# Designs tried in a protein design chat: VH-VL binders against Mediator of RNA polymerase II transcription subunit 18 (MED18). Part 8

Target 1, 219 residues: Mediator of RNA polymerase II transcription subunit 18 (MED18), of Arabidopsis thaliana (Mouse-ear cress) (q9sjz6)
Amino acid sequence: MSMECVVQGIIETQHVEALEILLQGLCGVQRERLRVHELCLRSGPNLGVVSSEVRLLCDLDQPEPTWTVKHVGGAMRGAGADQISVLVRNMIESKVSKNALRMFYALGYKLDHELLKVGFAFHFQRTAHISVSVSSVNKMPKVHAIDEAVPVTPGMQIVDVTAPATSENYSEVAAAVSSFCEFLAPLVHLSKPSISTGVVPTAAAAAASLMSDGGGTTL

## First folded at step 2 (VH-VL)

Design d8 (framework fv_guselkumab)
Fold by ESMFold2-Fast, scan of step 2:
Structure d8 (fold): chain C 219 residues (1-219), chain A 124 residues (1-124), chain B 111 residues (1-111)
Amino acid sequence: as target 1 above (219 residues)
Amino acid sequence: EVQLVQSGAEVKKPGESLKISCKGSGYSFTSYWIGWVRQMPGKGLEWMGIIYPGDSDTRYSPSFQGQVTISADKSISTAYLQWSSLKASDTAMYYCARHVEYYYGSGEYYMDVWGQGTLVTVSS
Amino acid sequence: QSVLTQPPSVSGAPGQRVTISCTGSSSNIGAGYDVHWYQQLPGTAPKLLIYGNSNRPSGVPDRFSGSKSGTSASLAITGLQSEDEADYYCQSYDSSLSGSVFGGGTKLTVL
C-alpha cells in the first residue's frame, strides 16, 4: 500500500532566502525549480457520503507540459497514529493524459479549485526520501489564466515536506520527517495538517487552517 | 501579445479544393485548443470544430463532420481548415479562435482570442 | 437555425440599461452548462465579453455583466454608449450535439 508522511507550514517571503540557504547546505540535496498548475477535484454525493479529492498536476517547468494524477486518501487514525507528529495518509500517483479531467468529470468529480504553485523544491535521500517544496500559491483571476495569476496569501509562502512510505516503514519515515521539522524549526514551524473526519486534505483547507486560530505554523 | 493571423480571402468555383490557415503567435501553440467558426453572409456564428495541436486530437460539430478537415502543424504554429470539394453554400466568413476549456477535459470551451477572419466566396 | 434563442434586436438610449436574453434547453443551459458572451462590432471579428456566466476578461468594462437562471442566461449592459452598437452572441455547450453552440445573435442599437 502506498502512503506518504506529510507536514506543512507557512513562511514569510522575506525569510524564504534564509530557508533556501539552509536547505542548500544539506548533503545529498537535489534542487529543482517548481512551477506546477494544480487542479483539485472533489467527489460529489453520487460516490457516497465521504468526499474524496483527486489532484491533477501539470508540470510547467518541463519543455512540454506533463500531467500527473494524485489521489489522496484518508489519514491514518487511532491511538498510535494520533501520537505521531506527522500526517500519514494513503496516496496513489500516476502519469496521465491531458484528457484525464474529462474522465473524472464523467465519474461525478467537480473542480473545487485551481492553483499555480511557483517556487523551488529540494529532494534528499538519507534514511528516507524527503521532498521539501517552498512555493507561492497563486490563483487565476479567470480560469486557466496562468499568466495573470496572483498570490492567494500575499507575502507568505507554503512549505510542504513529504516523504513516500509503506505500511511496513511509515513509522521510521515519520520519525525522519519529524527530525527534519526540528532542524527547520528556527526558520519555519512545520506541523501535521488538520484533517476532518471523512474529508480528504486539500491545499486550500490546509492553508486556511494554518493561517487561522488553528495550526502551529508561524515565523 | 497573443495573436491569430489568418490567410487572405479566397474566390473559388464549386468542386475545387481549398485549405485556409490560421497562425498563432505570442503563446504556447501546443497548449491550447484552436477551432473554427463559420459566419454566412448576414447570418450568425456556427461552431465547426476544434483541434489540440499538441496531439492532433480533433473534434467536429455533427453538421461539419465529413464536410471539412481540421488539422494543425505545430512546427509552424499553424492550424488549417480544408475542403476537398467546395459548394456554393460554403460561401462565408471563417474565423479561427483559441479555445480555452472552461473546466479542463469537460468539453466546455470559450474563445478568448479570434483571428481576423478569412472570406471564402464560392461561385461559378 | 440556432440552438440557443436570442431576440434579433434590442435598443436603448445613451446612459440607459438593456438586457439581452439567451434561452436554451435541457441539453445545454438547462443541463447546467455555462454561458459565454461575445461582442461583434460591424466589420470585425467577435471579441470575448463574458465567460462562465458572469466573469469579465481584462479590459471589459464593468458596465457589462452576465447571469444565468434555469434554462436561460442574460447579458446586462448599463450606461449605454454609442460604441456599444454591435451584435451580441451567447454560446454554451450542448450534450446531445457534443459540441459548442451559439445563439442567433442580437443587434443592439443605441438610439
Scores: ipSAE 0.000, ipTM 0.469, lowest interface PAE 13.5, mean pLDDT 82

Design d9 (framework fv_guselkumab)
Fold by ESMFold2-Fast, scan of step 2:
Structure d9 (fold): chain C 219 residues (1-219), chain A 117 residues (1-117), chain B 111 residues (1-111)
Amino acid sequence: as target 1 above (219 residues)
Amino acid sequence: EVQLVQSGAEVKKPGESLKISCKGSGYSFTDYWIGWVRQMPGKGLEWMGIIYPGDSYTRYSPSFQGQVTISADKSISTAYLQWSSLKASDTAMYYCARLYSGYFDYWGQGTLVTVSS
Amino acid sequence: QSVLTQPPSVSGAPGQRVTISCTGSSSNIGADYDVHWYQQLPGTAPKLLIYDNSNRPSGVPDRFSGSKSGTSASLAITGLQSEDEADYYCQSYDSSLYGWVFGGGTKLTVL
């Protein structure tokens, strides 16, 4: 089982350029275009009160589709968890063939919803490998209707900061992410994402939760 | 309405340079790959290469690497295919096509290039 | 080398069914890459006919259908009409070439 450290924030579209300039100064690698079709699949309740959630990500900026399966688990609990300012959770992420989608459908998974995330990303390598993405979250009015996607929160974009971790180093990775958050604080307020009992939050749900909790830009 | 419009037919002599164009309209030009496909007279389709207009990243078929240059100008939504020195064996119909999820969903009308002495 | 194999020609009478095969290898169709089909009428550009093995774009009649099994794919045309006379090309992706490959093309003649 691997883990990830996560913080999220919301930034007004008008302030995205300022954030991009700041991020560009920190990174020796170039900006990545982000255009990802996210399929959220759910299993039936046959195993009890908690159904499984699987996210399939398709990188639409690749000329041949690149598929990734992502399963995120519950937040870390117990010793020290409540003293950490970033979300630490179990995460399984694997690059897969397009047949993985057909396999999950064959296993009885059902499409819950679809999202299109459009924006950019930067990667930073220090004591931790930190990824920062800034994207608009768009919903599909029809199944697989990518060209008809419309913003979930017009005028706002989501800032995601993630870093892979292990049970051995999650404290050190969390500290690195926290320091990074403080550096970005003048432009965007990054905080621990809300967690739901028995349900993994979607990008759309995360955006709504951040707005309710006052997450976003301080500019 | 998605449309790809290519430049007109060309008649050239061996050794001459040539640059043909493919203009996209009706969609976000920088969000889709553009591919070039050759069809020699009486023959089938051959993929030559692709470009992502947003950052001008290119990939070429091994058969065409070093033989042609693919470029794009996103300010006018136009992709280009270029030869520095044409050969008689370059005589063919050249198509541009939008690449989406591994397939070519919209095609230009084609540019006939004839290279002869 | 990784060119997809199609029969050079196929023929049928009006109203009949024809099938066009497309045979690949372990680096393309056999690696579970999808197969797409294009129709090229004489003197025109190719047009997308079938994508992702069996899906039809808007405007393509249901007389055209696609399937895929193992290292091969097939295009079926039922209720043949004279306007179906064209060249048909299959296309997939080849992992060993890191690129897109086309079949040699099949000329359909409606008798």
Scores: ipSAE 0.015, ipTM 0.560, lowest interface PAE 6.7, mean pLDDT 82

Design e1 (framework fv_livmoniplimab)
Fold by ESMFold2-Fast, scan of step 2:
Structure e1 (fold): chain C 219 residues (1-219), chain A 118 residues (1-118), chain B 107 residues (1-107)
Amino acid sequence: as target 1 above (219 residues)
Amino acid sequence: QVQLVQPGAEVRKPGASVKVSCKASGYTFTGYYIDWVRQAPGQGLEWMGRINPNSGGTKYAQKFQGRVTMTADTSTSTVYVELSSLRSEDTAVYYCARDWGYEYFDYWGQGTLVTVSS
Amino acid sequence: DIQMTQSPSSLSASVGDRVTITCQASQDISNYLAWYQQKPGQAPKILIYDASNLETGVPSRFSGSGSGTSFTLTISSLEPEDAATYYCQQYDNLPLTFGQGTKVEIK
């Protein structure tokens, strides 16, 4: 079973450069540009009693556009889960063709909203493969109107820290992510995403939750 | 407003190379692919390839592989297509066109007429 | 390569006429088809994408339909400014390919 360890935070745009410098020093590699078009799809009533949500991601920063479908499952539960500072959840991510949108429409899914994420990412490997992305989340007023994208939270950017895990190693990976968060704590406060067990919110709803929760930049 | 500006004309001799420019303005240059499409006089449109100005990554049509090179200069928001070993059948208007990543084109340059003759 | 064939190669019609242009793909391209308008001495301009979606700013008299291998562009009521050559383009597979064009002239 595939899993991921996740923490999120928010950072004021004016502090992003300082975070980038810190990440360059930590990772020993140059930043990667990030530009991802995210299509959020929701199932219709004929597919079951409870609607399901699927995210289709298009990486616009490659020589050829690449598409992935991502579905995240419920978070780990129980007495021990409350003591872990990192979210551990089931995750399915698969590479797909651009025909995937057509296929989901044929299955009765409908487009809920479109987002454009713009920023940068860093990766480093030691005891776990940790990915850090810092991006603005932008909504599009018209279908595929990338030029007209407008920030969901002006002046703020989202910091995502993720690491793949398995049922065999999630505790070690969570510890590695937690250690990484402590290193970044002076510039950004990272915490478990605002998600109820068994519920998968949209990216826009997650961003709104982070703003309401007061997580984010610390100096 | 979005604008892609190209020079009007270029003249070269057979066997030479030509480098055509396309200067972008009015949008985030590194956010979009730029494709090159040519049109011989009185003929239809032919896709040559594309470049990602952010990464410098390129994809060329097989017909032009080995004699086409696409480059981008982010400091001037300019994309270039260079075609070598020119033949008379390379005489055409060369257009740059903007691509969201879905491989159709929402804005086009006005075109550069490349004439290959003495 | 996917071959795109348009018909007719040219047509002449009167202002107010309904004009239809067809485009045939040599293999199934789903709905990954765009239509462009090109006036003499000018660059092409996008009209339709995803076979039937009208680009913003394009007059509502233009419409597209079709899926798979057969597509049509319709001008419901021809205007003098519509005199141009129209091209279809597939983007299902590389290399990207265009139809040979349909020239629309006003009588």
Scores: ipSAE 0.006, ipTM 0.486, lowest interface PAE 11.6, mean pLDDT 81

Design e10 (framework fv_livmoniplimab)
Fold by ESMFold2-Fast, scan of step 2:
Structure e10 (fold): chain C 219 residues (1-219), chain A 121 residues (1-121), chain B 107 residues (1-107)
Amino acid sequence: as target 1 above (219 residues)
Amino acid sequence: QVQLVQPGAEVRKPGASVKVSCKASGYTFTDYYIDWVRQAPGQGLEWMGRINPYSGGTKYAQKFQGRVTMTADTSTSTVYVELSSLRSEDTAVYYCARDRFYGSGSYFDYWGQGTLVTVSS
Amino acid sequence: DIQMTQSPSSLSASVGDRVTITCQASQDISDYLAWYQQKPGQAPKILIYDASYLETGVPSRFSGSGSGTSFTLTISSLEPEDAATYYCQQYYSYPLTFGQGTKVEIK
């Protein structure tokens, strides 16, 4: 029942200011700061889960950190899936306490990787609620080693465009996201994230995949 | 199994420096901070600082700033704490401990057996 | 610096007794608190983290509670091997700080 439409791209750091100005013009509001610690967990063999990813998101821009769990499930596949220009996947998002990491470990999950995303976000509300984030993706040797974080791809930032959807309206939401990408095309090329059948995507793997094909930026 | 191995004892004269080692095994060395905690005879625990073995980045307690240096050698999975200008009140057991991640800062899940540093004439 | 104060400084109790140790933080540390056990001549051993979570392999007679500035470690039924000094530690902010310790002796 709960789904999201997703496209991603990569932009050179030198072009981020131009993208920010464009997004402000399109959304009519100023940027929202983004500083998120993202923990990506994978299910163990005892759970029987084969194509899901659990992400714990800690918003570090709040006076006290707030935690959200995001369960990212299987991508839409089958007849007609290749005709959709955005990734449509199952997604459940819920607010949780800081104890969530321990709880998932007790359930048999293991930490796959962790990231610190630093940047900004905009929200565009019309036919769909579209969220656009522009961030540097940084890796740490251990959880909360924030001051020692280093960029995964120096000189580049990731652009994520997401919109919530349902089984009944995902086609319309996907069209809205695809249309929105036309406004960003002068500065960034957004495309369906690369994903292998049976492989759960990760932010680090997605960034690496986009860079290998050069499909994340446009002049 | 996770182990942190330290030498048993070191003896130094006042004004000298001491360098204590801590050799880690049984886990990925660069994934965890190592903290140093000391304990004077009959006294409680005192945090000295921590090192990130991946980056070499350090954070020291203000009391030891200027006298303490922490280093890591990834080729031998060994962390060091060096304390200079030793005084008799620096006589203590020096523990290395693995900083287990959770929240802002952390607690210690594995400890070395400790090195007794005695500062005497 | 966040100051951690434990009470009592020492206590004597009999096997089977319920023992309670208190730890006070000088400011709100949420639940970023751990408890350690240290026996003479040994390194400290973690018992409790995040104020109330029992570390793997630690007997269930140990429990922790509290949040904010007031925390408690409880041993529901004291065993001879529990004779030790117990320390609380905050990890809400640097520098990390410990309580002064509570010595538990068996009568």
Scores: ipSAE 0.006, ipTM 0.447, lowest interface PAE 14.8, mean pLDDT 81

Design e11 (framework fv_livmoniplimab)
Fold by ESMFold2-Fast, scan of step 2:
Structure e11 (fold): chain C 219 residues (1-219), chain A 118 residues (1-118), chain B 107 residues (1-107)
Amino acid sequence: as target 1 above (219 residues)
Amino acid sequence: QVQLVQPGAEVRKPGASVKVSCKASGYTFTDYYIDWVRQAPGQGLEWMGRINPYSGGTKYAQKFQGRVTMTADTSTSTVYVELSSLRSEDTAVYYCARVGWLRYFDYWGQGTLVTVSS
Amino acid sequence: DIQMTQSPSSLSASVGDRVTITCQASQDISDYLAWYQQKPGQAPKILIYDASYLETGVPSRFSGSGSGTSFTLTISSLEPEDAATYYCQQYYSYPLTFGQGTKVEIK
């Protein structure tokens, strides 16, 4: 079972260009366009007592849409885990066929919500493979109406930093992510995402939570 | 166009302190770390530490912990390294070098020869 | 600390010769290795980064290879201006460490 290390933050749209320049310098690579349709599916009543969540990610920047299924598990907990500034959780991610949505519907899954993320990403391959995405999170007024998407938080964008890990190296990967956050801290403040028991937050919920009150310390 | 400019030489007595400057130009000062590397006469290169000019955050090599202080002045795009309690063994050329996170040194200052003698 | 050991410590070769310098890390550093060239009285200059990538403006006669703990720098055809001391450096873990250097002299 694979793991991932995750931190999130928010950035005002007017500061995105400065962050992009900094990331370009650190990675030494060109940015990648990010345009992803994210479908969050929940299990039906016949699959068990506890609701199960899976996410289907469709890369719309490809000539033929490509799908990935992602399932995230519980966060690492305990006194030691509470001292880590990075969220560490179990994660399964796999490429799937274009028929994956139909298959999950046949299994009793239902669409909980959907989002369109638009922005850019950089992949930084050093001590860990760190992926940084900066995107606007958009909701559709009608189911699957991608062309009509509108921002959830106008004037703000979400910054996601993720890195894959294993049970043997998650401490090293978390340290690498934490070090990366220190370098970006003056421009964007990245922190451990807030998680409720039995609920995996969406990018939109995370963005809303970060903006919830004066000081933005709810996460 | 990227330049890191250092003074040519400094002379100090044993027990004194020295503060070496490194003025950056030709790039956005806060986009890169600056590391300090020294080289004793006829010897190899030795890493001393790193400063983030944007945050002022520092990381020092254990050998210099307690004797070294690195600072940055964003108004003049200048980084400083200060080494205290100088000994004759501290005689070396002190280089500043530009670096990114988990990257190599892409530009170096010309070096400052610090001589510690009575 | 990660110890970097270079071999040979010095060598003398003729213009046109193929020169190989090796660098050993005391533990796995993946490909977080750079090679620098230093001429007398000058600051070091980057040649190779991430073990095998040639920095812009560096002559193609320079190449790097290796991963993990064993690395090599090769000069395919030595030129007079290549007389210098060459250093390997790891940037995998703090403290950053350098090899002791290899002095290349022209006959």
Scores: ipSAE 0.006, ipTM 0.492, lowest interface PAE 12.4, mean pLDDT 82

Design e12 (framework fv_livmoniplimab)
Fold by ESMFold2-Fast, scan of step 2:
Structure e12 (fold): chain C 219 residues (1-219), chain A 121 residues (1-121), chain B 107 residues (1-107)
Amino acid sequence: as target 1 above (219 residues)
Amino acid sequence: QVQLVQPGAEVRKPGASVKVSCKASGYTFTDYYIDWVRQAPGQGLEWMGRINPYSGGTKYAQKFQGRVTMTADTSTSTVYVELSSLRSEDTAVYYCARGYYDFWSGRFDYWGQGTLVTVSS
Amino acid sequence: DIQMTQSPSSLSASVGDRVTITCQASQDISDYLAWYQQKPGQAPKILIYDASYLETGVPSRFSGSGSGTSFTLTISSLEPEDAATYYCQQYYSYPLTFGQGTKVEIK
């Protein structure tokens, strides 16, 4: 079963440079540019009694854009889950063709929301493959109008830390992610997505929750 | 199957307000936008705004800001448009239309039959 | 606001004729354009969306083309039931705007 370990946080744009310097100090690898077009699709009534959610991700920083379909499942539950400081969830990911969006529309899916994430990423390969991305989350005034994207929360950026795992090694991967987060704690507070830890909700926390679960669209 | 049903003609005096309903049936009400489009006699189509029945969120054309209000009642699958401070130039057929749920979409696949609102002294 | 200009404002044609209606946007709207048909006393009916995609149930004699600022609606072989006013509509940005309409009459 494929799984992933996830934590998220928010950082003010003015502190992003300091975080980037810290991340470079933790590894000798080049940072990657990040420019990802993310579409969250919801199934219509014709595809079942309960709607399903599909995410399409396009990496726009490659010579030829590639599309990926990602389905994120339920989070791990139980006494063991309560003691883990990172989110562990099921995840299925597959490459798709350039016409994937049109195909899903033809199948009765509709766009729930669309985001453009712009920033940078670092990859660390040790006990686990840990990916950390720092990005502004932007919305488009029209679908596929990525050149007109505007920030959803001006002055703030999302920090995502993810690592792939399996049912056999998720505990070790979660521990590796948790240890990595300790190095970032002075600049950004990373926590499980959509979990209240007794902290008073802030605009930053609300933005993080909206970004992680797709919150829906308003006009 | 899919239907948007609007009421019969309305007559109002200048300065009054009018509230037009649009009752949806044959689909999941919260899965589509409802837009309002009006048409003055012998004239073209004019977009007034839209509502997302799921969130209650609205978007109005600037021309109508301050005197238009759109609301949705999920329990009855009904959307309303209310236009206040009516003028003679507000005389038009008012249509509701179903919009595909696409972040910024404006594709209208089903329309109500229209409600003629006449504003006269 | 994005202005949509249609031409001609009206035309008369015979059954079997090829009819072309044009629509010009005041700025680039990519392919976010729909075409509607409206018969007297009736609500508009969608024909084309995303500039060139035919709506389900619409006869294949209708077709759309164009991108950016210039668009056309073509009726390859006019039928009597095609007598109507046709509107283009941009949905690239708010407010959504319509062309002024093209009235198609059968001789």
Scores: ipSAE 0.007, ipTM 0.453, lowest interface PAE 11.4, mean pLDDT 80

Design e13 (framework fv_livmoniplimab)
Fold by ESMFold2-Fast, scan of step 2:
Structure e13 (fold): chain C 219 residues (1-219), chain A 122 residues (1-122), chain B 107 residues (1-107)
Amino acid sequence: as target 1 above (219 residues)
Amino acid sequence: QVQLVQPGAEVRKPGASVKVSCKASGYTFTDYYIDWVRQAPGQGLEWMGRINPYSGGTKYAQKFQGRVTMTADTSTSTVYVELSSLRSEDTAVYYCARSWYYGSGRYYFDYWGQGTLVTVSS
Amino acid sequence: DIQMTQSPSSLSASVGDRVTITCQASQDISDYLAWYQQKPGQAPKILIYDASYLETGVPSRFSGSGSGTSFTLTISSLEPEDAATYYCQQYYSYPLTFGQGTKVEIK
């Protein structure tokens, strides 16, 4: 089982260009376009004693779309976890075929909700492999109606910083992520996502957190 | 079982319009596009357009833009194609066909209606 | 528009023969290609999807291959009930387009 280190923040749309320039300057690589259809699928009791959630991610920006399945587990808990400023959680991620959604439906999974993320990403290959995405989070009022997507929080975008880790190196990876966040602090405040004890982070939880922080107010 | 049921035939005069129905059953109506494909006598298959029954969103082939309209009635699980300003060249069998919505609509037609023969003659 | 060209336009073969039909796309469609069978007076029926996957219930004598711009439908041992017109179709981009069809007749 692998892990990931995660921090998240929000940025006003007017500051996104400045952030992009800063990120470009940090490693000299070009940005990647991001257009991802994220589907959160939920199983019933027939597939276990409790419902489970699986995220299916479809990259729509390629000429040929690509799919990944991602299952995120609970956050690391305890005295050691309380001392770090970055969320560390279990994560399983696999590349899948274009028929993955049909397979999950055949297994009894149902669509819980879906989001369209549009923006850009950078990948930094230093002490740790750090991925930074800056995107508008958009909701579909009708199933799979990508053309009707509207922003969850107009005028604001979400900044996600993630890095893969293992049980043996998560503290070092978390430190690298934390240091990286210090360089971005003038433009965006990145922090450990807050979740209730035992709650698995989901797209719905992320959207709810973003909406509650914004409350329709431009910061 | 999945079924797409169409009427057998329709006859119209040149200049009139025709509205062909396709009633779906045996699956979740809103999980699939319905496409319309026509075939003139002795000719090949020609795609006319597509409707998303859940959203009502449509995509039409440019050849039919301006005289084709596709609609869906979720209460009866029925899709319609209406073609106006009919000419003798519009005489064809009109098929409805089902394709899955996922993957930006990049899916094949797994079930077809039996077709409606539309004859345009004076 | 993506043009789909089939070859041959028609063929005549004997029961037991191996039959090959080709389909050429005017641009790269990856593997978003299906093959349909249509018998006189009937609606088309799906045989092969995503270039090479056999639809459930379709006899194993049918197979598909290819990717990008060049595709092939093969019937390994022709049966009398295989007399039909076969169409390839791309679903990579709008408008969706079909090949002109290949008519297979039994001697």
Scores: ipSAE 0.006, ipTM 0.506, lowest interface PAE 10.7, mean pLDDT 82

Design e14 (framework fv_livmoniplimab)
Fold by ESMFold2-Fast, scan of step 2:
Structure e14 (fold): chain C 219 residues (1-219), chain A 120 residues (1-120), chain B 107 residues (1-107)
Amino acid sequence: as target 1 above (219 residues)
Amino acid sequence: QVQLVQPGAEVRKPGASVKVSCKASGYTFTDYYIDWVRQAPGQGLEWMGRINPYSGGTKYAQKFQGRVTMTADTSTSTVYVELSSLRSEDTAVYYCARDYKFYYYGMDVWGQGTLVTVSS
Amino acid sequence: DIQMTQSPSSLSASVGDRVTITCQASQDISDYLAWYQQKPGQAPKILIYDASYLETGVPSRFSGSGSGTSFTLTISSLEPEDAATYYCQQYYSYPLTFGQGTKVEIK
């Protein structure tokens, strides 16, 4: 089963340049531009027993937008898993057409939220393939009004660290992500995603929603 | 080949109106907004407004509100700006430029400009 | 309206010099800033968008930096063809606004 290890943090805009320089030194490759329109869809009551989150990701830095669907499942539970400082969850990702949104609406999914993420990303391979993105999270005053997007938390940006894993290697991948967090600790503090006051939905909001409905019990 | 084509020049008397065209080619017309930007001789750039060719929706700078009208004809892939009650201060080069509707990353393609001269 | 203030209004520099142009926004515009180059008798040409991203086909000697209210366009090694007027432009909110321009002349 496909899984991913996820941690998230926030960084003040004034420190983003320092983080970028550090990340560039670490990965030995140029940064990648990040411009993603993210649509978060939730399954309706009439779709069955399992509630799931579907994210449609539109890459806007291409001449023609490209679309990816990401299905996010439940978070890992258990005595050993509960002590891991990294979120481990089921995840499936695939390329789709522009008509995917219409298809999910026809299946009874509803738009939960949408946002525009603008920033940069770095990828590097060690024990695991780790992706780091640093982005401004922007909201639209009207659905799909991307050109009117405004920052949700002016002066701050979101740092997302993700790495793909399997049921056989998630422990090793989580350890690699945890080690990476330690390396970045002087500039940014990364932790398991959770909903925070004043910060809009990203991986953190998705994880919190899964804990509530599909990822296990929340208090 | 992506292009925006404008006429070279227009001459009007004070009090008249002028309608400047901007013909798009080489891309999907309705996927981009068209901005109108003018530049008086020896002066800087001034944004007048924007039109969405898909919906016909417009947004104008307050300075021009009431005097400016922007329209789009999807059958000919042409956008127009009409400015009424012309004064000598309206003498300028009027540019059309496109910006991507789904994400603004600047005005990446410009027309060559139309010199509008207002004189008696 | 968001006011964009550029400095200097003009400068003269020699080929090979490092040139910097500054742009100040009257309020926080995040990274929603573009830089344009305009040569006499021509339409403006986009150089930089989102404060620091270089447009395709623009020479690597051009770079942009900054966020919030303070932005800089840098030409690392001035070439003769860089003689032009440079404009910053915010697209954070309506109305879109330009700086007054910086004229770069070569000695």
Scores: ipSAE 0.000, ipTM 0.437, lowest interface PAE 13.6, mean pLDDT 80

